# VHH binders against Trans-3-hydroxy-L-proline dehydratase (lhpH): the designs that were tried, part 20

Target 1, 355 residues: Trans-3-hydroxy-L-proline dehydratase (lhpH), of Colwellia psychrerythraea (q485s0)
Amino acid sequence: MTKNIAQAAVKFEQWQPKIEQESYLTINSLECHTGGEPLRIITSGFPVLKGNTILAKANDCKQNYDQLRRALMFEPRGHADMYGAIITDAERDDSHFGAVFIHNEGYSSMCGHAVIALTKTAVESGVVARTGDVTQVVIDVPCGQIYAMAYSHNNVVKHVSFQCVPSFVYAKDQQVEVDGIGMVQFDIAYGGAFYAYVQASSLGLSLVPEQQEKLIAYGRKIKQAIIPQFEINHPTTAELSFLYGVIFIDDSPNQDVHSRNVCIFADGELDRSPTGSGVSGRIALHHAKQQIVLNETITIESILASSFSVRAIETVCFAGFDAVIPEVTGDAYVCGKGQWFINAEDPLKYGFLLR

## First folded at step 5 (VHH)

Design s88 (framework vhh_6qgx_2)
Fold by ESMFold2-Fast, scan of step 5:
Structure s88 (fold): chain B 355 residues (1-355), chain A 125 residues (1-125)
Amino acid sequence: as target 1 above (355 residues)
Amino acid sequence: QVQLVESGGGLVQAGGSLRLSCAASGFTFSSYAMAWFRRAPGKEREFVAAISRSGGSTFYTDSVKGRFTISRDHAKNTVSLQMNSLRPEDTAVYYCAAKYGWGYPSTSPDQYDYWGQGTRVTVSA
C-alpha cells in the first residue's frame, strides 16, 4: 500500500503538460505577500505586452489579454481580492524593470505593497545587484517611476522604503447620503490613486477581520454614492481621474501605532496590508491639517495588524496643489512559486468568483 | 525586447536548396506559434508555412507542399524553413512571424503579433 502511495506522489510531482498538448498554456510565478496582501509576480509564459509606457502595456493587456488576468486572479488559480504584477521591460533607461498591476476587477495605477515585494524579490533574486546594506531599485509603474531602497542585514532584506508620487488633498470635509448607512463624512486625497477617507467608528464599524463582510459592503456603497456627486480630475493624467476606493480609518488597539487603515478598493476588494498609496494620501491629509511635520514618521496598521511606516520627506507644488512626497516603509515575504496551467478545453479556464 | 532575426537567404539557381532560420528572443518561445510569410516583387505578403506551438502540426501553401519543410527547435528558440526544388516564382523577401496563445497557426498576416525584418531569396532561372 505504502509503495503505491509513494509512487503516485512522485509521478504527480513529475507531471507536466507535454509540448504536444497544444490546449495548455503554462504561466509561471513567484508568490509573495506584503503585510498579508498577496502578490503573484508573473515571470514567464504570459504574452509580451506592447507599448512604450507601462500604462500603454497595461492597456494592451486590458484590450488583448484580459481573459488571462481573470484566469490568474480568479478561482481556482487565484481568489477573491487576489493581486498580481506582470514583469515588463523598463520604460526609462534609469529604471531596472517595469510592472503592470492586476487584480480581480482590472488594473491599478499604483500599488505600494507590490513595490515593497518587487523590491525585496529583485534584490534577493539578483535581478538588482546588492550594493552593501542599502540597495536602490527603480521600478516603472503605470503612474510613473518609483524609487525604492532595500535595507539588508547579513545579506537578507529586512525592510523596504519607497518614495511615492506627489501626494495631495483633493477635497476636505465632504459629505454624502448613502442608502442604508446615512450621512457619511469624508475627505479625498491622492497618493498614487484617489481614495475617500472615512472614520470607521462614526459608522459603527470596527477594523477587525470579523467585520470584513460589513467593511466590504459599506466601502462599495460609499464609493458608489460618491462617484455621481464628485468630479475627480487628475491634474496631469486623465486616465488616473477616478475614485479607486474607500479607506476606513480608526484608532488601533495597539498603543504603539498611530492608527489603523482598511482599504476597500475597485469592486469591493479588501487590502490585507495598510495600503501604500492609501497611507501616502493619509500623510498628505495629516500634513495639510497641520497634524504632522516633515520627516515625522507614523506607523499605520492593517486589518491583520501588519504595519507600514510613513513620513512626508518634502513639500512640492504639483500642478497647483500643495503636495508632499511620502516615504513608505514595509516588509514582504516570498511564500511560494507557482506553475499555472490553462487548458483551452476547460470550461472554467478563465476562472470564477463567488461573492 | 522581442526580436525575430531571419538568416539563410541568398541567390540560388532553380532546382537548388536554401535553409532559412529565424532566431527568436525576448519571449517564451514555446507559447508562440511560428510562421513564414513572403513578399514577392509587385505582390502582397502571402502565407508560406506555419508550425504549431509544439511543432506537432505544420501547414503549407499548395505551391510549396512537398518542397518546403518548416521545423522548430525549442532548446535553441529557432524556427527553420528548409526550401528544396526552388523555382523562380519563389523569389521574395521571407518574413518570420510569431502568434501568442491557444489555437493553430493562422494563414492571415494580421493575426501575428511579432515580425522579423525579412531575408531576401532570389532564384535564378
Scores: ipSAE 0.344, ipTM 0.755, lowest interface PAE 4.4, mean pLDDT 91

Design s89 (framework vhh_6qgx_2)
Fold by ESMFold2-Fast, scan of step 5:
Structure s89 (fold): chain B 355 residues (1-355), chain A 125 residues (1-125)
Amino acid sequence: as target 1 above (355 residues)
Amino acid sequence: QVQLVESGGGLVQAGGSLRLSCAASGFTFSSYAMAWFRRAPGKEREFVAAISRSGGSTFYTDSVKGRFTISRDHAKNTVSLQMNSLRPEDTAVYYCAAKYGFWGYPSTPDQYDYWGQGTRVTVSA
C-alpha cells in the first residue's frame, strides 16, 4: 500500500514556535478519559504552586495563575466541561504525588475519575513500581489522602479501585421551590464534595444525551435555589463548605445495573462519567436509608452508559456523622499527549467558552 | 522549595566592575522572566534590569543602560548582572526577582512572584 507522506507534514511535526521574544509559554500534558470524562494531566510547563497542603497549592493557583486554568480548560485548547489535574509534589511522606483539580469554573476538592486515570498512568509510566497484579498508589488531593489500587493483567492496568474519604448524609428529605420547575425534593450528601441528589423522573427528566441541555439548565437552577436556603458546613475543613453540584438519579435502561446518575457540577458542567465523589455520596445515602449492606456492590451508569462499581467497605464516625468508607472501581484510557502553546501576542490567549 | 540566592556583591571603587549572580531552584526556571531590583539606603526598591524567559529580550532603567548587562544560563538556572563603570549612586542592596507572565516586565516590585534575600554592593569614592 502506498502512503502519501507529505514533506510539509514532517516539517510541521519537527517545528517549534519561537520563544525568543516571550511569545510562547509551553505546557505539556497527557490526555485521558474515565468513562468519557476527560482528564488533561498537566506534566510540565505550569508554574510551581506554593503551599504546604494540596488545598493551599490550589488556592495559590486560584490567586496567581487562574488565567492559565482558563487557557488550558477553555477553547481553543480545551472545551465546555473540560477537566484537568496539575501534578504536584506529595503533601505527606507516604503519598506518591499530589494533584490540584481544575475545570471550567474553577477548582475541585475531589475528583474520582481523575484518581482512576492518575492511578493507571502512574503505574503504567513507572512513577509507581508494579507489585505484581495489584499495585497501591497513594495520592494527595485537596480533600485529603486517597488510597487507590491498580489491577493489572499482562502489564496493562485493567481497572482501578480507590477508597474515598469518609462519606456521609448531610440532610435528607429536603424541599425547595425552583422558579420554572416547581417543588424539588432532594437529599444532600458528601463523598469528597457536597451534592444535592434529585430523582430525575420526579421532574420529567430523562438521563440520556438528547436531554443534556435540559439537565444542565435544571441542575443550574436547582443548585442556585438551594444555596441561599441551606448552610453547608464541612465539619473539619471550612474551604470544603460549599454545594458543588446536583446529581440526577433514575433507573437505567440497562436492567443489569442498579441505576443511572448524571452530575451537573460547578457552573453547569456535565460529568460524562458516573461521578466518583457522587457515587461515594450515593452509597452513603443508600446505607443510611438501609437500602444496602456493607460490602454490597452496586453498579451505577453515566449518561454515556459507562459505569462505576461502588460499595461501602466500613462504617466510621466522622466528626459526629455516621459515615461510610466507599470503594469506587472504574476504568481509564490514555487518549493522547499534548504540547500546548500560549502566545503572549494572542488576544484570545486565555481562552473563551461559547456554551 | 522555591529559592533565589544572590551572590557577587561587595565593595568596589568608582569606575570598577562587579558581576552579580542569582541561582534559582524549586521552579521551572525557563518559564519565568528574571529581573534585578535595587534598594539604596533610605529608599524604596527600584527596577534595574530584566530578561525574558528565552534571553532574547532585555530591559534596563535609563541610569544603567549601556553600563549593565543582564544575562541568563538555562543549563545552570542562573541569571547574572554584569555591572561596569560603577558609580557611587549604584550603591544598594541588589535583589533577584522572578515573574511568571508572558508579556513585558513590570518595573513595579509588587508584580513579581519570587524574591531573593539581596546582595550588598558598595561603590566608594
Scores: ipSAE 0.000, ipTM 0.163, lowest interface PAE 20.7, mean pLDDT 87

Design s90 (framework vhh_6qgx_2)
Fold by ESMFold2-Fast, scan of step 5:
Structure s90 (fold): chain B 355 residues (1-355), chain A 125 residues (1-125)
Amino acid sequence: as target 1 above (355 residues)
Amino acid sequence: QVQLVESGGGLVQAGGSLRLSCAASGFTFSSYAMAWFRRAPGKEREFVAAISRSGGSTFYTDSVKGRFTISRDHAKNTVSLQMNSLRPEDTAVYYCAAKYFGWGYPSTPDQYDYWGQGTRVTVSA
């Protein structure tokens, strides 16, 4: 029956749903992952976002099209902890393009795994003209302008490095009592987003997939316990003034890496990658504690044993903070291309999340 | 800020007419399908009428078909419900609702993204 089945498959592949324009929306995407963290790059079909900044475009999306974020990030089109980027025009004339970051709960200010995937695909697709074995890509994101470098071999991008925004320590050696957990020690650092950094072993946690439910539960409880105790103010941008998540840190079972990061962000979402903004905050924290020097590279693993390398390339004064500029390096992979039909007659058109 | 504000409710005698209006603000009105729902005393919210994004398609519950007319005005960002030949069973609080994705399942409240606060209609025998 193989030949009959193969012929049917050809007909399915060539078929396209044809529905009245008032009844459906078609959205196109490129599907990627960086260290296991997904990125749905939304390329067309999404409404044009209005505003002169990426933050203003994100706010336009939140105000007028938030149900489409849900449709794309929730099941059946997405899943728990799904992540995406809406491609926009550049905010600055020296940037190549812009991106609005979306996830299950909402919008984020910075996403290192997304920058890595966007840089690879921009060069491989020809959005940015390849300049030999190293190509610069400049992306406008909600927290600012990001400079990335794509390293190619035989016209394939093998590695991406990017310079994160000025990263700094907001608070050190803090404590909070968490109901059901006890006393938790933490630091707060900014690497494009604010995170609380917690040693996992101090709480009896292991940074392994088998403990993912406990890591999520603890991350949510710790975040909610910290928020009432700390007024977080980003020195130049009020919209960035919030605690985004909790990063659990511990030693790696792999002797060739420095440590592991597991980030629980937004409303209990688990980052499969080492977290680009998270390792940026980590390198600022290590530099401030005199645990690393400029240009010293450390490798940080995710819960999946995927890794990012990070170093501080310079020190800067940022609005009165002693800050560093992190350089994060990682790899991304293209997993597919999608064409998504959202039919107004579908009672599940806006999606659902059961976790 | 998204707002839907209903007006035009009141007391009317059986056989009379009322025109309800809903003023929309804080979103791109032309991208949304619009509907009217009602809730009678002691009952659940029920569908009354819907109009597509373009205004080219309308849908009515059987009990109001031929008596009620839904319309929209893109220039004024309004949706209206003209209610003729009113009956005591039309007594309810009437709600305006909006959904981005057209109107494929217009009679299901869970399909709607935004809701107004409601306006009361009382039809006396």
Scores: ipSAE 0.000, ipTM 0.136, lowest interface PAE 20.7, mean pLDDT 87

Design s91 (framework vhh_6qgx_2)
Fold by ESMFold2-Fast, scan of step 5:
Structure s91 (fold): chain B 355 residues (1-355), chain A 123 residues (1-123)
Amino acid sequence: as target 1 above (355 residues)
Amino acid sequence: QVQLVESGGGLVQAGGSLRLSCAASGFTFSSYAMAWFRRAPGKEREFVAAISRSGGSTFYTDSVKGRFTISRDHAKNTVSLQMNSLRPEDTAVYYCAAKYGWSLESPSAYDYWGQGTRVTVSA
């Protein structure tokens, strides 16, 4: 019986679309997470995206293949808050490869948790030749070229660091009346995206998984209350002139870390990681308030107790703002490999979201 | 049925080389860490070398460091021990061992053992 069970399992594992079933598309992936935030790295079977830049390739995907993004990011192949990257050829001769970032709502220009996972897996897969225990990985993403460092021990990448964009404080000590919540105090900072930073304890919130629904509800309400009252203008890139989300900040139950934050972004998505652009904005806030000095590293924890380390490595003047350059360090893990089948005859082939 | 079958033992002169091989069957080889142990006449079994499940980490007893190299081949389900600059003190029966899981714990915790292959180093 045991032998018969084992034989059945092997045959199930070997299932493939029949040659006669031309209705099937097959897409392959490597499944990762960074601090609990997922990344489905799409490796083969996806259409070759057109364009001379990663941004142009993202636009080609949006216009001609958006239903495949939905199929891979939505249920039953993906889930609420799912994230992915489509591997492409490099845009620049000195870059190793390119990536188009996809999620439930669309396309992003930059994603720190994705950079960490891509850097680790590029080195471990031999996409980038190792240069000893420290290997530089150069990735073209829609917003530009990213330089990351992979730190290896016994051929395993243990952590990844990368330099973030100039990060700065946009507004301090603001307040807004939120229906059902009351007066909310907040700061606004930019670390690759604009976030409103709110003390969780001031609203009776705890940064724990058991409060996830309340955190999402409050994050959405606070964001929607701020938008009509505050004009946000990015000094050099009009497409970035919007409030991306709300980051709730509080002390961690772990005394060995600086603090905990939980990001509610886009339309009520909860970031499982500490949020790379979010911790970049945090270090800019702390530096502006003279609470940290250059090259002082702090560790910031997520709702899952996963952490990023961040430091400001230099000060710069960015379009009239006193800004810092953050360096973010984190870890990623490979969780699986996927082979995804999309049947033209399936009425649910492009997926759905019920959360 | 789990089997570990050692081969490659024999008689060599001091300063010579031997390559031991262990053929594994009856389990998912890539899920197991592998090791070599040895037992000299009149002595207890001692640890020689270990290789992690993936092959990315290796451990050696001090007396063989720089002389012995452990390796594994997932396609062939084998683990090998390349023994160079052999000494009379290396004379022993060499045993292949397997341990399920992700980490190299104490070598005494190995799950499966081969019957051994004899190595004799003449002076």
Scores: ipSAE 0.000, ipTM 0.092, lowest interface PAE 18.7, mean pLDDT 87

Design s92 (framework vhh_6qgx_2)
Fold by ESMFold2-Fast, scan of step 5:
Structure s92 (fold): chain B 355 residues (1-355), chain A 123 residues (1-123)
Amino acid sequence: as target 1 above (355 residues)
Amino acid sequence: QVQLVESGGGLVQAGGSLRLSCAASGFTFSSYAMAWFRRAPGKEREFVAAISRSGGSTFYTDSVKGRFTISRDHAKNTVSLQMNSLRPEDTAVYYCAAKYYWGLYESSDYDYWGQGTRVTVSA
């Protein structure tokens, strides 16, 4: 015997809004998370982005469609610290597809948690043909070309690894005076984006959910203090020359992991994952300080106790910097599908953000 | 000079018990997750059980849940597999394995392997 659903529920489920086509826009998405960090993968309904590079497509989005980023990332369709990816055509002939990364404040040059979720869904959807238990996926992102591997068990992708772009130490043993905090010691490293790395315990901070408000406040203040006092120049791409966020580092209460990372990026957004580009810069720092050797794997935990494993697989010279190629491994999950309506007559159509 | 040495295998009647042990040396044992895999005659190697670095988390394949228990002893640098209610289909060579990354079940993810110990369960 089958269970019946109340007729009212059936009617609600089958109903579609009957808004005139000229008064609304419909955008479709796949909802995922990687280590708790959300990814709204925009699959259709978003305008076709123009440009010969993913970075140019991101700029086109910023100039012509930024209101749609806000509509999708802000409440009520999104939330504080929301993250998304707009699927694009590939920049390179040997890449499968491209992605533009979006969040509450704007656009990211690299997003490791997104690469993991995109790789899993590309293989499981058939965008990339499965090649046995290990399938390679090649994605163009604003900072370059990313090579990822999907590891399948019983035809389900269980784990994803990816090789990040050349990652390097930009500055070590720096200090800045932060109003209301005092003297802060930091390093700067690049792992697809520039981060300032700060020891949390040196500031009396704990990397736990209960301290999220203090972590966000300190991360924002530290970033704002560093920017006017420290010039960042990416050696080959001027558009990547900015400080993306602050990563707090500390010991984990979980003895099965090396350490914990909490990233406060953009304008006070907290990454629920260990931060793929962040752990990439972290492994470059550890290698440069001779704290780790090539192919030595460390596991780094997030504020939610989700983890990424990372290792340096190769040393390279990148535009005069001693760099490494990081390999990051993590897991992603599909948690929904969305169909989003933006009604031209809605006074809150482009969203709002209260936290 | 990494070594994983299994012991405790043998012949046992259906319904019986065996305890397998794996002695680890040549690496920082407390920094590695440990697992047991098995290979039955004419089949590929399959996952059996795994234990985290601290011993706080364990994983089992469905066919052994409730019958097998994995444990570790940091003072002795050993991992053990207690096998209860053994069945003829548990007959295999059992391998001890170590890896740094936690949570992966695939044999390709493991860094170090023992030579194996044979378990034969008679009907």
Scores: ipSAE 0.000, ipTM 0.126, lowest interface PAE 19.2, mean pLDDT 86

Design s93 (framework vhh_vobarilizumab_d1)
Fold by ESMFold2-Fast, scan of step 5:
Structure s93 (fold): chain B 355 residues (1-355), chain A 123 residues (1-123)
Amino acid sequence: as target 1 above (355 residues)
Amino acid sequence: EVQLVESGGGLVQPGGSLRLSCAASGFTFSSYAMAWYRQAPGKGRELVAGISRGGSTSYADSVKGRFTISRDNAKNTLYLQMNSLRPEDTAVYYCAAKYGWGYPSTPDQYDYWGQGTLVTVSS
């Protein structure tokens, strides 16, 4: 009864879409995570995106191929809070490649967990030639050019550090009345994206997996309350002028780390990582409040107890703001390869989300 | 980056034959439906022949039985074999590419276009 089990398995693995019927699109990916936050790196089978900038390529995707984002990010191919990157040509001659970031709701301007995973896999795949134990990778993303360093041992990238864009405090000691929550105090900082930073304990919240539903609900309500009452303008790029999410800050049960934070971004998506652009904004806040000096490293923990290290490596003046350049360090892992089929006759071809 | 380069056009007498080629680069050719369009003097671009990713074909009524569209995914090349040519076939012939399952019938729905190759059928 079990004599042919191996033969049956091999035949299942040999299944392929019938190209003569032409009912299938095939898209290939490399599956990664950084601190538990997923990254589906889309490698082939996706349309070549048009535009001279990564922002223009993101807009092309949104206008002409948004159903493919949904198909890849939603169930059954993706899941709630799924995240991906579409690999593109570089925007600048001195960059190695570009990336468009996608998630359940849409497109993002910066994604630190993605930069870490992309840097590791670019070096390990030979996209970028190794320069000894430390290899520089330069990536064009919607918010600008990112410089990353891959630290290798025996041909495996163990750690990735990247320099974030100039990061600054946009507003301090702000308040907003939130229906069903009450008065919320927040700061706004930019680290490649704008976040509202809120002390979790001030709202009776704990940064633990058991409270994930409450954290998502509060993050959504706080974000929606801030948007109509607070104008956000990026000093040089209008397309970056939006509140991306809310970051809850609290003490960690682990005394070996500085703190814990949980990001609720876009339309109620929970970041499993410490949030790279978020910790970049955090280090700008800490520096502005004189709580940290240049080159002082702090470790910030996620809801899953995964961690990023962050430090401010220099101060700069950016469009009239007193800014810092953050350096974020984290680790990523490859957890799979995917080949995804979208059948034109499938009534659920573009996916669904059930929280 | 993305290029479609047509070749094989020229002057031919009525009843003659030409084979057009379109060399594609900078994208995954096998993921795109392909088409040949033509534009005669004083007219808009019209579909001559389309080929899906799987090789399913369709033709304009005026060329059925005379023209054959084909593709070679290993060579990233689209072809149009043109037999029994008529003066009415005189036009600039364009290669066009559309990501996805099939080829659309309207020119504005295509993702990429070649520069065109001139076919002149005259005595």
Scores: ipSAE 0.078, ipTM 0.628, lowest interface PAE 7.2, mean pLDDT 91

Design s94 (framework vhh_vobarilizumab_d1)
Fold by ESMFold2-Fast, scan of step 5:
Structure s94 (fold): chain B 355 residues (1-355), chain A 120 residues (1-120)
Amino acid sequence: as target 1 above (355 residues)
Amino acid sequence: EVQLVESGGGLVQPGGSLRLSCAASGFTFSSYAMAWYRQAPGKGRELVAGITRGGSTSYADSVKGRFTISRDNAKNTLYLQMNSLRPEDTAVYYCAAKYGWGYSSQYDYWGQGTLVTVSS
């Protein structure tokens, strides 16, 4: 009744680059998503990145291998809004490994959805030895050291929580005039990356997939308007002193959750997840405004109705800022494995975007 | 209020030399990576040379060994020394400020451009 695979199909599966062809580069990956946001975990075949910090390794990638970021993140191997992580050696002695985050536009300082997927797959792949039903994973990322906990049941990681870096309010009740939109009110907070937080309904926006193009357009315009008018300085690391994106906030249609947010980052990329570094900044804002107490958990939805839970577990002083340590919880899934072939003779080897 | 103002463009014969300068204002120059791009009629904009905040340099294969990028943080100025110029180097040259140590982003600032014509 069911047609078996034809002999021709079996032979197609056996195709591989010819070992006598020196023009091929092979890069291997594990394909994941967290709340719908993709993560291509690049495991082997990518050049070894140089530097004594994850920031320095990201810079080495940008200066010497940026065409390979494009090849992996752009079509036909990637797509618009594609996201990846290059696995590196740890920066610190007490960290298990490091990661450089890449996307269509370039590089990011923090990625919560990536931390969740990396933690799950590190435990399930044996990169980190299991310690019963709860296993700690420590990852070096560009913005600092991240502590994550993998919660397992029957050898499957079901949930991941992580403690973000000290998160704080940078500015409140700011305004900017945006061409074609008008006056926009925003706050700026840091949760591993700087975001401008904007109420979606104040601009006639809805946080639904049907409005994705309008959300992207508005996010780009608002970000571009803020940058020249507002100076952002990270207190200890100048390389982190940039506005990564705009997060639109509004009430969720689901009354069982606190709220929904949609992050437009880099050059108009839309995060399908609730944005881990974004909800980390959100909890710092809510704490600073006395809208939540320590250890109070709120659930924040993405544009896809996928959710992260977040709470502030501690208050700290960070370089003179009143900061909190956020704990973010989410789930990730493995979608596939890839072997990516880059032929030096391919005129489209470095990819393209038509969006 | 960010401004990048290029100077030093002009007409030069093949084999000649030209030095471009880019005067920067309105931002902390020493915190930015800097680059020179060019665009010829009928072609896309291409990276010619880049210099990071720390002084590391990169060059397009077509100009490597002929062009030298440098920066003077005390004067907030970027330079491009162009030697052994070829007709193919004819283009509008743009100064660009890139935010952070190798991070690619829409924070890039662009100058107005300066025309370099290499012709006999």
Scores: ipSAE 0.000, ipTM 0.118, lowest interface PAE 20.3, mean pLDDT 86

Design s95 (framework vhh_h_nbbcii10_fgla)
Fold by ESMFold2-Fast, scan of step 5:
Structure s95 (fold): chain B 355 residues (1-355), chain A 127 residues (1-127)
Amino acid sequence: as target 1 above (355 residues)
Amino acid sequence: QVQLVESGGGLVQPGGSLRLSCAASGFTSSTYSSYALGWFRQAPGQGLEAVAAISRSGGSTYYADSVKGRFTISRDNSKNTLYLQMNSLRAEDTAVYYCAAKYGWGYPSTPDQYDYWGQGTLVTVSS
């Protein structure tokens, strides 16, 4: 029997939880990516997070709503290496809004790809009023206050730049023996998070999608080998005193860019973007090694050939460290809107990861 | 102190081939594999122009449009040597060829980005 598929499709699209089904929680989002790294911007339906700081709100989420982070970041609603932001009220009077960062393993203190996507969508949605073709957006994140600039053309935000926190070299020319890999040479730098920086080609690795499993495995092994050998202390904030990940650096097949970054962070998550906090640490390393001067811009690309531009705009003394203030520039795209249903009767309501 | 020495220049007929070499030495606080390398040329009365560049690992290369498909840049990090294989040579390829080295990442086509330079080797393409 012949049926009208167009009419049937509209009726499927109109499905919603029934009024008698009090077991459903509905969460709404904007789906974005920055250089291929996803950002699920949680806009409504998530419980109101309590606390006077973004760090306190992140802790409230961790203590009382961590299963909802899992539901949104894990399959089937999310995937391996998924990333999100929960929009909150601003912590400071001169900030527009706040954000709590969530991922597969937990909570992040800083996320450059998220700042870029949040800045674009805040301006394009009218959350922040446009001031011509350049609009400043100020966001409170767990590690502090971030100043971003949205660059618009024909009312579309084409580029976003932001000033990162004071970024500095923690250790240079270190080496560690890694079981199954051998001797690994690395540097440690801070750009909002601590990373170990390793030359990929020195380990026979290529920064291409085909090698993603090897990059993840090597990144996890190198991180675990470094942690017991090197004590990391953030000079002003004890909660930031940990090695977040490993960044593999190599040449790019594109001569128009400086180099390529691949970040393996948290528990073996692969950043599809060039990593904002990572390129911030890179520019601090290059400045400390006298490989770049202030205001010299370099372009660093990701495993997907997406790129961030970075420069050091100022030198500062930060708690005894010779530091720089990085400016990171990138592009984000809105790829969807989500309406997510969590049914208390669903045995898989809180998700799963098979990797 | 990093030093670069070019060799292999000379007279060659149009359509012929020539291979240039650049031997590098003087690495005390760094290694040869920490440097990107390039070939630049200067024809009589002209400025320096990029010919080819190769990344520090050898995995990425750049070629000027005028030499694409004819020239091949390569490096041997075990011998601290850079090569330029020049095929199908033309009279317009006549120039002094310079080897140059840049510390760190990137293999740019701009001469100002390179830290060390060789003395040059003359290539003359003539019948």
Scores: ipSAE 0.006, ipTM 0.455, lowest interface PAE 9.9, mean pLDDT 89

